# VHH binders against Putative ABC transporter glucose-binding protein TsgA13 (tsgA13), part 21

Target 1, 363 residues: Putative ABC transporter glucose-binding protein TsgA13 (tsgA13), of Haloferax volcanii (d4gpw5)
Amino acid sequence: TGGDTGDTDDTEASETTASEGTTSGTTTGDVETTDGGGPSEGETVNAAWVYISEIGDLGWSWAHDQARQAVDEQYDWLETEYTEAVAPSDSERVFEQYAQGDVDVIFGTTFGYQDPMYAVAEDYPDTVFEHATGYRTRENMGRYMGRIYEPRYLAGQATGMVTENNTIGYVAAFPIPEVVRSINAMALGARSVNPEATFKVRWVNAWFDPPTAREAANALIDEGCDVIAQEQDSPAAVRAASDAGVWTSGYNAPMGQFGGENYLISPIWDWTEFYGPTLESLHEGSWEADAFWGGMETGVPMLDEWGPNVSQEVKDQVAATEEQILNDELDVWAGSAFEGESDEFLFQEMSSFVEGVEGEVPS
Below, E stands for the ipSAE of ESMFold2; O stands for the ipSAE of OpenDDE; V2 stands for 0.75 times the mean of E and O plus 0.25 times the DockQ between their complexes.

## First folded at step 11 (VHH; framework vhh_ozoralizumab_d1)

Design i1 (from h3 with Y102R K104Q; at its last look DockQ between E and O 0.70; V2 from the best seeds 0.00; counts 0 for: pae E 6.3 > 2)
Fold by OpenDDE, look of step 11:
Structure i1 (fold): chain B 363 residues (1-363), chain A 123 residues (1-123)
Amino acid sequence: as target 1 above (363 residues)
Amino acid sequence: EVQLVESGGGLVQPGGSLRLSCAASGFTFRSYHMYWVRQAPGKGLEWVSEISTGGSLTKYPDSVKGRFTISRDNAKNTLYLQMNSLRPEDTAVYYCARGSTRYQWGSGTFDYRGQGTLVTVSS
């Protein structure tokens, strides 16, 4: 019974499944580089400024408008417009109106304009938007600010040198990173030359409120502050200090005329050094959205002129420190809790005081 | 006290070049726009150039445009005037001058000027 074991040679036909190479046609979407709708080279540039307050005689909006006037005079190819005293809640409408009017660039000059401008910029891709003090950007939206903390540090040194009781007052606007950064920089500057210097802060909760700013300054003086600094769009605190015979540091614009014999020095702006190059870049067709944060080297943030009674010793100290800052030999934040922090943090996140500033940042 | 001290003047041939310097002291130099002005013999004061605080803006009259360049070094408190293609009519005392205001561009007004430096363009 020969069991013929039939070796069934199961030739497994290896079905070579031809893997159809799905050539995923990488549609290189020609990102049409939408040529950013800036004016062509040699055309007229139409620029608009939007201000949070009345321009007035001095202050933040005034400093911006001085620069507007400078570039308007300088460039024959530039036409300028402005709207003043625009509340943040009304700013979107104003931006839209300018964009609809074929303005080439719109400058928004207060933090509260950031969100409205960001929204409008999406709807008008051919219009350039520039936002002062904010952090948001788009392809057609840049931001700009100066490192005013550098001249704040320097002014702080002056306050630290002239104080007799080591108590300095600061009339502040809002408890936001911008203002906190300025307070901290001034305190660090003061304490670099006077480790016993302390700061008292009063909050106005407005950029422009001269009556409240004056009251805040007077209250600080009554509390024993023998130097008054401020972050307001008016000289009201400077005037209050002057009236009381107290040393004073202003802000935004030269305020020596209001500080009198007790005027120290002020951090101020020259926005011409930003607006000029920016508008030239638009006119040349080379503008790109960026995040400008220029220091004293740019000329945007700077100090004004010394008061009439400031000692040569103070001037020499500040001048030496200014040179170190300009040569990148001094970090304003060195030895503080903010040493080594990113520019993003310094710009957007700083929400606590350095040593020597009394109290807490309001939440 | 505000001081402006000009230097670099001299005798030069027509078509030659000269660089003037002005050392500034006694004020916050970087906070002011600056001027060069000149006075030719028997003539009035003539504006020659203006520069903004950081140097982003410069302005020239047609008489010197394309030939003269104003610049500044704020770290050195120094103003410069590069003069090229000099002409006999450029012969004058050249003065460094501080702008009368910190922000008013193009006003042509100044509040202080130096003692000047003589530039003579002659064959």
Scores: ipSAE 0.636, ipTM 0.847, lowest interface PAE 1.0, mean pLDDT 91
Fold by ESMFold2, look of step 11:
Structure i1 (fold): chain B 363 residues (1-363), chain A 123 residues (1-123)
Amino acid sequence: as target 1 above (363 residues)
Amino acid sequence: EVQLVESGGGLVQPGGSLRLSCAASGFTFRSYHMYWVRQAPGKGLEWVSEISTGGSLTKYPDSVKGRFTISRDNAKNTLYLQMNSLRPEDTAVYYCARGSTRYQWGSGTFDYRGQGTLVTVSS
């Protein structure tokens, strides 16, 4: 087993009040089948989401909840609930409460939920569990994540093309494989079009800490970074860059309103492209635990719209590279130390920087 | 400039099939939910189908559900509509349309459409 930490505990976590999501009624009349786990074919599916942060965070939890709302609207046979701001230390209780009730499938959206969910899944084999960002599975517990490093590479090209002093700042969360591979992909993208580009990294050691993320962004700007990228569950670094008149790339959610005139683009999520098919398979009685690891071809990891001042030349370069990724004609890691590494390594074990990223990954 | 160019229309007998295509350019195609809409002679626009950015979610009105299939190829910037079991009431100009906002499923609003392609179901 590796040192994989595809997501980690919230360092600012505390017990918080969770809110319940809305539910949509549905109809069913189908006869039970043996084609899969969860509810019988054609029956109502009751689904619950458990989020590490509030759905209004305009980041990670927001992106998941947009997809919950979309599938709730789409399917008359689906009822949805959610509980937000659930610290990992409280998550086992929340999973148990759902599993004891009428919930057919539980989605847990942060790495820190892995072991709590894994334990609960053993005790509730008739309930389906889906865990984002982790690496553990059971017959009734699947896992899912997207290859966000693909749009990270594309956003990286944009940063490499717009920087004038060849110094790009990255406001990072934790020194874990998930974050390291995003930094590396962005650096490879930038250097694919600008070999002189370099990255300076500051670690917030939190997924969500707007004051600290803002401070890190400002420090990077003071060090001469003329482009700020980030991996945070809030737009704070984007706001800081915008306030300073510095180019910026966000993460998780569309951030044009926060980046304003200095907005480049962001890697973002459309989880509808995972949740839709998954919930349909539950409704059809064909769901099976698997390890979803989808790239841009699935529509889950994607790019936001361009900022207002991004040149056509940048847009054209990124579009050409995106076409190569979509056609399976480009390996993001080609020519790097990580060329040829397995998905397991990329997901769980990457712990060093590529050329062009200053310093070393903290141990 | 946003451009949407439909093709594949024609004359077909009731019960026949056609496949429409829409070539998109001038915008980030994969970031938008897309629509097919139609306009029958002397009538207003009627939505026919909607597809999500990655293609995993689709919607159809009852009038075409089970007969029409929307799909997309994001690598080729192309939207498709497979129309089977065509009926005289399907006679219309069919338009490819872009959703008014990115990432918004089910809004029913669109801001650009193509010139259209005529489908005639007769005889």
Scores: ipSAE 0.101, ipTM 0.604, lowest interface PAE 6.3, mean pLDDT 86
ESMFold2 (binder alone), look of step 11: mean pLDDT 83; pTM 0.838

Design i2 (at its last look DockQ between E and O 0.60; V2 from the best seeds 0.00; counts 0 for: pae E 4.5 > 2)
Fold by OpenDDE, look of step 11:
Parts: sequence; structure tokens; C-alpha cells
Structure i2 (fold): chain B 363 residues (1-363), chain A 122 residues (1-122)
Amino acid sequence: as target 1 above (363 residues)
Amino acid sequence: EVQLVESGGGLVQPGGSLRLSCAASGFTFRSYHMYWVRQAPGKGLEWVSEISTGGSLTKYPDSVKGRFTISRDNAKNTLYLQMNSLRPEDTAVYYCARGTYYKWGSGTFDYRGQGTLVTVSS
């Protein structure tokens, strides 16, 4: 009995599951172009400056405030305010107070204000924030600094030419990239004309501490430095050098009156060349957050006037080098460990000394 | 020694134009705001224009506003004054003058040149 094994060919009907194309509705998020809450064209601009120290007589805060006064006088549509001697720990409150008021733009003028300003800027999107020396930005927060390393290089050449024992002192603030960059630039400038020039660095651990700055300068002089440079918000180191009959280079503001017969030249600022255009852009409604780092070509970083006893040879050398810098014919960092580094590195990461600077950057 | 040498003055008809130049030497030109000032016959010194170190700011009295333009070339250590729509009352000796550090708008200067004569006459 032949069992007819009926091969039931179960044709499994492959149900073609129609994959419902989930039309991912591209929610075109209307990027509400938040019209950058700057004043409309022709309206009054209210601007506030926040300073780390008292404005005082010459220095960093002083230089900023001179520019504030200049733009305040120049523009009839501008109202200016300022708060001085604001510690970084108190700056957030000050920024908030301005932002809660009728202020359209807030300028924070020290590195320690970066984080507080960044935090406040998030909460006040209609207020413009500008931070000096920092690196953080937002849609409503720009940053600004000058390439002061260019005039530092030039001042460095002057120090290299006038030193008799090849030992130059530097009264420094903090071991941060900004200060390290300035020291390195000055050393490179000095060594470009005097390969035997060396730098000794004393750290004050403050932007403004005249007594400690004076002590640091005197200590460097006692160690045999016959030229004193500085990065402080006071002329105290310059005065100390002058009192000792030692050549000196200042910083931030014209300090020739304090350097006397041994004054060289100082890297200084004209912030009018930044604040003017910035405020005009706000007034015109064209302001955008950027990372300004202008060189000597902008007029922001510059040199002051030569001291009375500086030789024509020194002046001619520096003038020739300045022309090369201004024509983009000279890289300040050429031949150094920092040749070819990005602006981001130069601005934020520089943490070691070039050849000719004694010691190490404190960690 | 600080030197300021004006040039470009001359005789011009009313409604005419003239461009003055000032060559600066003996100081860091780019570190100073600069002025043009003028002295008409029998009158005192009058401020005419001011420019900031980089040229971002310029200032004029109402007497010349809209007609005169101050500019500078820091690479050439040169100050300029473009004068348009000149009037007989613009007749004067024009001087280039160095401003004081960070005293914008003060109208004060510490050095000036020998001047150049501008005569506006029919």
C-alpha cells in the first residue's frame, strides 16, 4: 500500500510587509533668527564697562577707560557707564545688574570675567557681551584682544640693544598663556638683535600689586638685570628701575614720565580703535559676535614714545622691524618653538618659554 | 626732534577743493591722535579736525563738517585734510598738530608745523 506522500508544497506567501516609510517630518525648526537684540538703527546705545581694578593713573583699566571716555565724547547716540574694582567673584552680579537694566552692551575687561560673563550671556540673549582677553564666545558674546606680542617683540629688540650684561628682568603677573606669550615675544625680539640676551622672570601673581611689583623689580636688579620690563597695571616696576638707574620698558599705558632718563619704550593700547567700530556696528545693527585679535595694523596694540636717551640706532632698528611686521614680512615666532602654531594655540595654549628665558613657567 | 611739515596749500576758487598733507617725523606718529588747526588773518587759532591713532574716530567743528575730511596713513607718517566746497572764510594758514596721549576731543596739542597758506578767492 504505497503511501502517496503528498508533498504539500506550502507556498509560504511572503507577505511583503510594506515598510511604511516613516516620513521623518523634517521639522524645519524655524530658526527664529533672533534678531540680535541690538538697538535699532538710530537709537541710543547704552554701554557698560567693568574693570578689574580702580582706573587709577595709567594701566590696563586706565587704557580701557580712556577709550570709553573717547567714544562717550565722540558719539551723541552713546551713553556709557562703568564699574571699577570688580573682583571676578563679584562680576556675575555686576553683569546681571547691567543686563537687567537698559544696557545694550557690556564690556568685561579681564580674563577672570570670562566664565561669569559666559554664564550671564546665556540668560540675557538680547544683551551683547564683549570679553577682553578670553576665548569663549556665544551668539551674543564676542571676545577681543590685541596682538600685543608684536609691540612686545619690538620693545624686546630695544632691550636687547641697550643691555650691557645681556640680562633682562621681567616683572610678570600670572603664569597664563597671555603673559607667557608676551615674555616669549619680548625675548625673541631681544635675541633677534642680541643672541646672548637672557630673561629672568619674577611673578607677582596679581595684575595690580604695586608694592610686590616694586619688590620684584628690585630683586631682579639685585640679581644683575640692567633692563627691567613689566606686565603690571601700575608703573611701580618702571619707577623702581628708574630709581636704580636701570633701563625700563613699561606696559598698557604711556609710562615715560615714570621711567625718567632710563626709559625705553612700552607696549600700550588704544582701545578706541576697537570700541569705536564695535559700538558703531551696534548702532547700525550690524554687530556680530567675533574673536577680534588685531595687530599693530589696527592701532589697538602699539608702542608709546621713546625715552629721551634712546639712541637713534635703536629707534632705526625697531622702526625697520615694525615696518616688516606691519607689511606681514616678519613672523614674530619664526625660528622659535612656536613657529607655525595656530592663533588658537598662540592665544590659549602657550605655556612654555622660548630659548633665552630662564626657568620654567610655573604650573 | 618732533617735526610736522605741511604742504598742499594754495589759491583756490570758491567751491573748489584742496588736499593738504602733513609729513610727520621725530616721534611715533601712529601713537598719537592728530589735529588740523587754522588761523585766519587777524583771528585766533581755530580747531578744524581731529583723528584718532588708527583713524576710527574723526571729529569736526560745524564750520567745516561735511566739507572737510581728515585721514592718515600711518605707514607713511602722513596726515591729510581733504577740503571740499571751499569758502572765502576758509582762508587761513593751516597747521598740522600733534595731540596729547588719550585726550581725545580736547582740542589741545603740544606741537604744530609751520603751516601752509590756503587762500579762497574769486
Scores: ipSAE 0.783, ipTM 0.905, lowest interface PAE 0.7, mean pLDDT 91
Fold by ESMFold2, look of step 11:
Structure i2 (fold): chain B 363 residues (1-363), chain A 122 residues (1-122)
Amino acid sequence: as target 1 above (363 residues)
Amino acid sequence: EVQLVESGGGLVQPGGSLRLSCAASGFTFRSYHMYWVRQAPGKGLEWVSEISTGGSLTKYPDSVKGRFTISRDNAKNTLYLQMNSLRPEDTAVYYCARGTYYKWGSGTFDYRGQGTLVTVSS
C-alpha cells in the first residue's frame, strides 16, 4: 500500500528527515548523476530512477531511493542516477532524456508514468523500462509491485486488538484500487481478531498533503476513532495521532520516532529485494519483461518494528498470522466478497469496501 | 526479548572449513539486515559480512571475500556463515548481529549474540 495506481498522480514536493542527497547540476528537475566508484571494468549497467516526489519524504519515493542507494553501494558494475519531483506530465521528457543517453534501465515509480513510459519504450526498444504500480508491459518494459495488503492485514490485526472504541480511522489518499485494497485488507485483519471493529475513512485526495492529513486524523479522532492508520507519503497523520495520545500505524517508512509511545507498527517497503535481482539479471543478460507481484515471502512488503508499548499478546497473534501468510496457509481475502478473485482483479478493479468499513468508495 | 545464539565454532586446521549458524528469536528476523562480526584476541570488533532482509544483497570485506559466504533461512529464523579456506588470522569469536533494512553498508547494529569461538591452528 502506498503505491500509485491512479491515472493522475502529480504530487508536489516531499520532505526528508533521513538522507536528502544534494548534488547540484544544470538539469530539468532534480536529475543527479551518481557513481558508486567510477568505471573500473567497462561492463557497467547504467540505471536511472524517476520519482514523483522528493527522496527525503519518508514515504514512497524515500523507500525506493533507499534501495537505489543500497544497490549503488553493492555493485561495482552499477552506476545509478535519479530525478526527483517529476510530475507525470513532464515524465515523457525525462524518460526520453535518459533513453537517449547512456542509461540501460529506467525505473518509473508511480502510476502516472505508465502511459508516458509505455510510449517511450516503443521508441527505444534497446532500453529496458520497469514501471512500478502499473499494468502495461512491452518486450522491453516490465512492471513491479508488492502485495502490501499482506502486512496491511497484519497491522490490521494489531489495530483490532488494541482498539477499545472498536472504531479505527484511516487517513487515505485516493479512492483507487490500490488504496481500497489496503483499507479492505486492514479491516479484514482487524475483524479476524475483533468482529466488532469498524473503520472510518477520510480521503485526502493527495499522496502528500501534511496539513490536510493532520486535519483528517484529528477529525477521525473527534468522531471517536481510538486508532489511526494512514496511507500517505508523510508521517503527518501519525504525528497527529501521537499528539492526541491515540494508537497509530504508519506506512512506507519506519515511523516509531513520530508515533512515540502510541506507535503500533507500519507496513513498509524494502525495494532492494526487487532491485537487486533485477539489476543482476540485466548485468547477466537474462532480464525479461515480467509482472512482479511479490508478497512478504520476497521481503519487499514487510513490517516495521513494534512500538514500545505494544503487548506481547498482539505481537504473538501477528507473528502466528504472518507465518500462515508466508506458508500460503492464509488467504487474506477468504470469507470476503473478494475471495477467489485473480491477482489482476485485486490489482486493477477493487472498488468497493468489505464489511466493517463505513460508507461507500467515492466514484 | 531479542536473542541471537551462535553455534558451529571449533578448532580447525588451516585450509579447513566451518559453517556457523545463528538462531534468532524475539523479533521479526526477516525484517532486518544481519551481520557477522568477529573479535580476535586483544583486538576490536571487525565486520565480516552483511546480508539484506531477503538475502538479495551480500557484502564482505576484502579479507574474507571469496572464502566466506553469508546466507539466511527466513523460514527457520537462522543466519549462516560458510567459512572456507580458513587461515590462522581468522581465529576469533564470531557474533551474529542485527542491523536495519534501511542502512545497508553502514556497519551499525543494535544487538549481538554471545558468540562462538573459531580457532584456526595447526
Scores: ipSAE 0.332, ipTM 0.719, lowest interface PAE 4.5, mean pLDDT 87
ESMFold2 (binder alone), look of step 11: mean pLDDT 84; pTM 0.847

Design i3 (from h3 with Y103L; at its last look DockQ between E and O 0.50; V2 from the best seeds 0.00; counts 0 for: pae E 4.5 > 2)
Fold by OpenDDE, look of step 11:
Structure i3 (fold): chain B 363 residues (1-363), chain A 123 residues (1-123)
Amino acid sequence: as target 1 above (363 residues)
Amino acid sequence: EVQLVESGGGLVQPGGSLRLSCAASGFTFRSYHMYWVRQAPGKGLEWVSEISTGGSLTKYPDSVKGRFTISRDNAKNTLYLQMNSLRPEDTAVYYCARGSTYLKWGSGTFDYRGQGTLVTVSS
C-alpha cells in the first residue's frame, strides 16, 4: 500500500522586492559661473607688468614695456603700472601686492614667474593673471608667447647665406625648451640654404649678463665663427661681433644700431599685438584664460630691419620663405627630428639639438 | 631704398568715398607702424591716421574719426585709407608715411613719406 506522498512542491513565490532605486538626485550644483571678476564693461582697467630686468634701452623687458606704453597711450580707460628688476624669488610678493590692490590684470614676463604667479592666482580668483613664456594656466590665469622660431628660422637662412666658413656662433641663455627651440629653428633655417652650416653654442646661464655675453661671443669668434647670433636681453654679443667685423643677428629688440656694417637681422617682438586685444577683451568682459602662441601672422614675433650691407639675394630668399611661413606652406620643423610634434612638445619638451648644432643640450 | 607710393586719389563729391593705397618697398614693412598724413593747400602737414604693426591699434584725430579707416596688408606690403563722408576740408595731398621709431606708438612722427596723392572734395 504505497503511500502516495504527494510532495506538495510549495513554490515559494520569491517576492522580488523591487529595490527602490534611490534616485541619487544629482544635485546639479549650479556651478555659479563666477563671472570672471574682470572689470564691468566701460570701467577703468588697471593693469600691472612685472619685469625680470631693468627695462633699459633694448631687450626683452624693453619690448614688453614699449607695448605697455603703447596701450597706456591708446586707451583712455586703461591705467598701467610696472615693477622692474624683480627676481623670480621675489615675484610672488609683487604679484600679491598688485592683487591686493585695485589691479585687474597682472602680466608676468619671464619663465621664472610661472610658479609664483600660479600660486598667487589661486588665492585671488577675481584678478586676471597672464604669464609670458610659461605653460601653466588657471581659470583666471592665461599664458602667452609668440612663435619666435619662425623669424629665427628666417634669420637662420640669412646666417647660412652669409657665412663663408659654415660656422655660426650662438650666445644662449639657459638650456630650456624655449632656447633650444630657437637654436634649432635658426639652425634649420641656415641649413635650408646651406647644408654645410654648423652652429656652436655658448651658454651664459642668464637672460641678462652683458659681460658674460660679450665673452661668449668673443670666444665663439676665436673658435672661428664668422656669424654671431644671440639670445640675450642685451646687445652685448651683437656689439662684440660688430667690433670684430663679424656678421651678427640680435634678439628681442631692433639692434641694427649696434651691429654696424655687419648687421644682418634680428627676431624681435611687438607685444602691442597681444596686449591691445587682451586688454580690450578685459574691458569688454570677454576675457578668458587661453594659451596664446601666435606666429608672425599676428605681428607679435617679427623681424627688424635688414643691415646696410645685406645683399638683395639674402633679402629675396628670406622674403620668399617668410611668405611660405605666413601662408602655412612651410613647416619650420619639416625634415627634422621634430616634424609632426605637438605644440605642447615644441613649447615645453624640446631638449635636443637638430643636426648641424654641435654638442649636446646641458642637462 | 625706402619707397612709398600712394594711389587712389582723385576728385570726389562731398559725402562721397575714396580708398587710398600705399605700396611699400625697400624696408621690412610689417615691422613698422604706419601713418597717413595730409597737407591742404596753404596749410601745414596734418596727421590723419596711425596703425600698429599687426593692425591691432589704430588712431585718428577728431577731424577724421568715424569717417576714415586705416588698414594694412602686410603680405602685400600695402597700407590703405578708407575715407567716407568726405568734406571739402578734406581736400589735400595725402601721404603714406613710415613711423620713425620701431614699435613706438602715438608719436605722430615719421622718417619717410611718399610723393602723395591728391584728394579733391568739391561739388
Scores: ipSAE 0.809, ipTM 0.912, lowest interface PAE 0.7, mean pLDDT 92
Fold by ESMFold2, look of step 11:
Structure i3 (fold): chain B 363 residues (1-363), chain A 123 residues (1-123)
Amino acid sequence: as target 1 above (363 residues)
Amino acid sequence: EVQLVESGGGLVQPGGSLRLSCAASGFTFRSYHMYWVRQAPGKGLEWVSEISTGGSLTKYPDSVKGRFTISRDNAKNTLYLQMNSLRPEDTAVYYCARGSTYLKWGSGTFDYRGQGTLVTVSS
């Protein structure tokens, strides 16, 4: 299973191990190609990425690694490397190994790296750290995340328009604010165009568990859901929906090859739009430990290409709403119980469903 | 149906400037890396610029670096090429092109191009 890119139709990772990284091999990003619009030739920046899973998962780690490859090709002053399948419990050791070496910046791409990275950043003040999805910072440790709830809302509109029986299934990871926020945004989007749309949620209680995600998708279909959405680090729920002839929306990575004729659209990531500017700022000496919280206007959270059978009406509706988001003319939360809540609340505190989502968030 | 419609070409003196535009439709424009390519009389296609989906990364061959600037407006589905300090060797039909590898930066391949707009640089 898996590969360096997303070329395989099957994207299941075998398992997540907790010990050794994969950095002892080759330098994976030091490839000289056509030099584009980056800074003039100058001092080398050495950058390392630490991933929770394998880069062939066609999920979260894959999306980050696509961007690592892009910036590696772009900048002649940049050398990149990565370590994959690093459990949070092993991450402190991996961060320390990089910080002791020639690495100038370390990107940690999962929430569970927060406290390990925070600790190492104190011990290595001359090294720069960037942490995805977290909330802790230091003078030498920034944080970054995208407002994925914006394209979730847009994908939600599409689900609301295509459902015939007004019942949409959501194969969810964990009952934490990040996932609740995504469910709520998708439901608000669907109900903005179809007030009768309802969502049924099944919790996998894992980011990556393809068999369980497939079972959850099939259960939702058996319960009458005619659209399956998901928040998983694999395409398993999308494949299950496709096998059943049901509309489907994925997450993280382009999912058209897995959804086939039943593919709707997916919220996905383009991390080049964060990593490019960040690495340039390091090269220029202007980097500061900031909290990046970019929406669709940055290009980081985005939508995949439409599935082959999606109507022009759906595409036009979503495009009109996307234009509003890009122009700061839409508050995703307007009219909901969460209208007016701070970014901090949205990020860390959301623990209840909006109208139209069945049941309660597990405590 | 994928459509790419270029405009803004014309006759210009050496040292002059032109701004090309490309209106895109029939696909999710913001999800694709985009190219400008050109074809001089009797020659093959030559890559002249690439831009990432959000515009943070741009790439140029040495022949145009520093003189040409690619940009995009994803809200308007429009790609641009600002061409400055034009030279006679820049004379070509310029095409807007869509990358053939979805989200793949730097692949160098594209699957659709427009009808082109003629740029003639002559004294």
Scores: ipSAE 0.285, ipTM 0.694, lowest interface PAE 4.5, mean pLDDT 86
ESMFold2 (binder alone), look of step 11: mean pLDDT 83; pTM 0.840

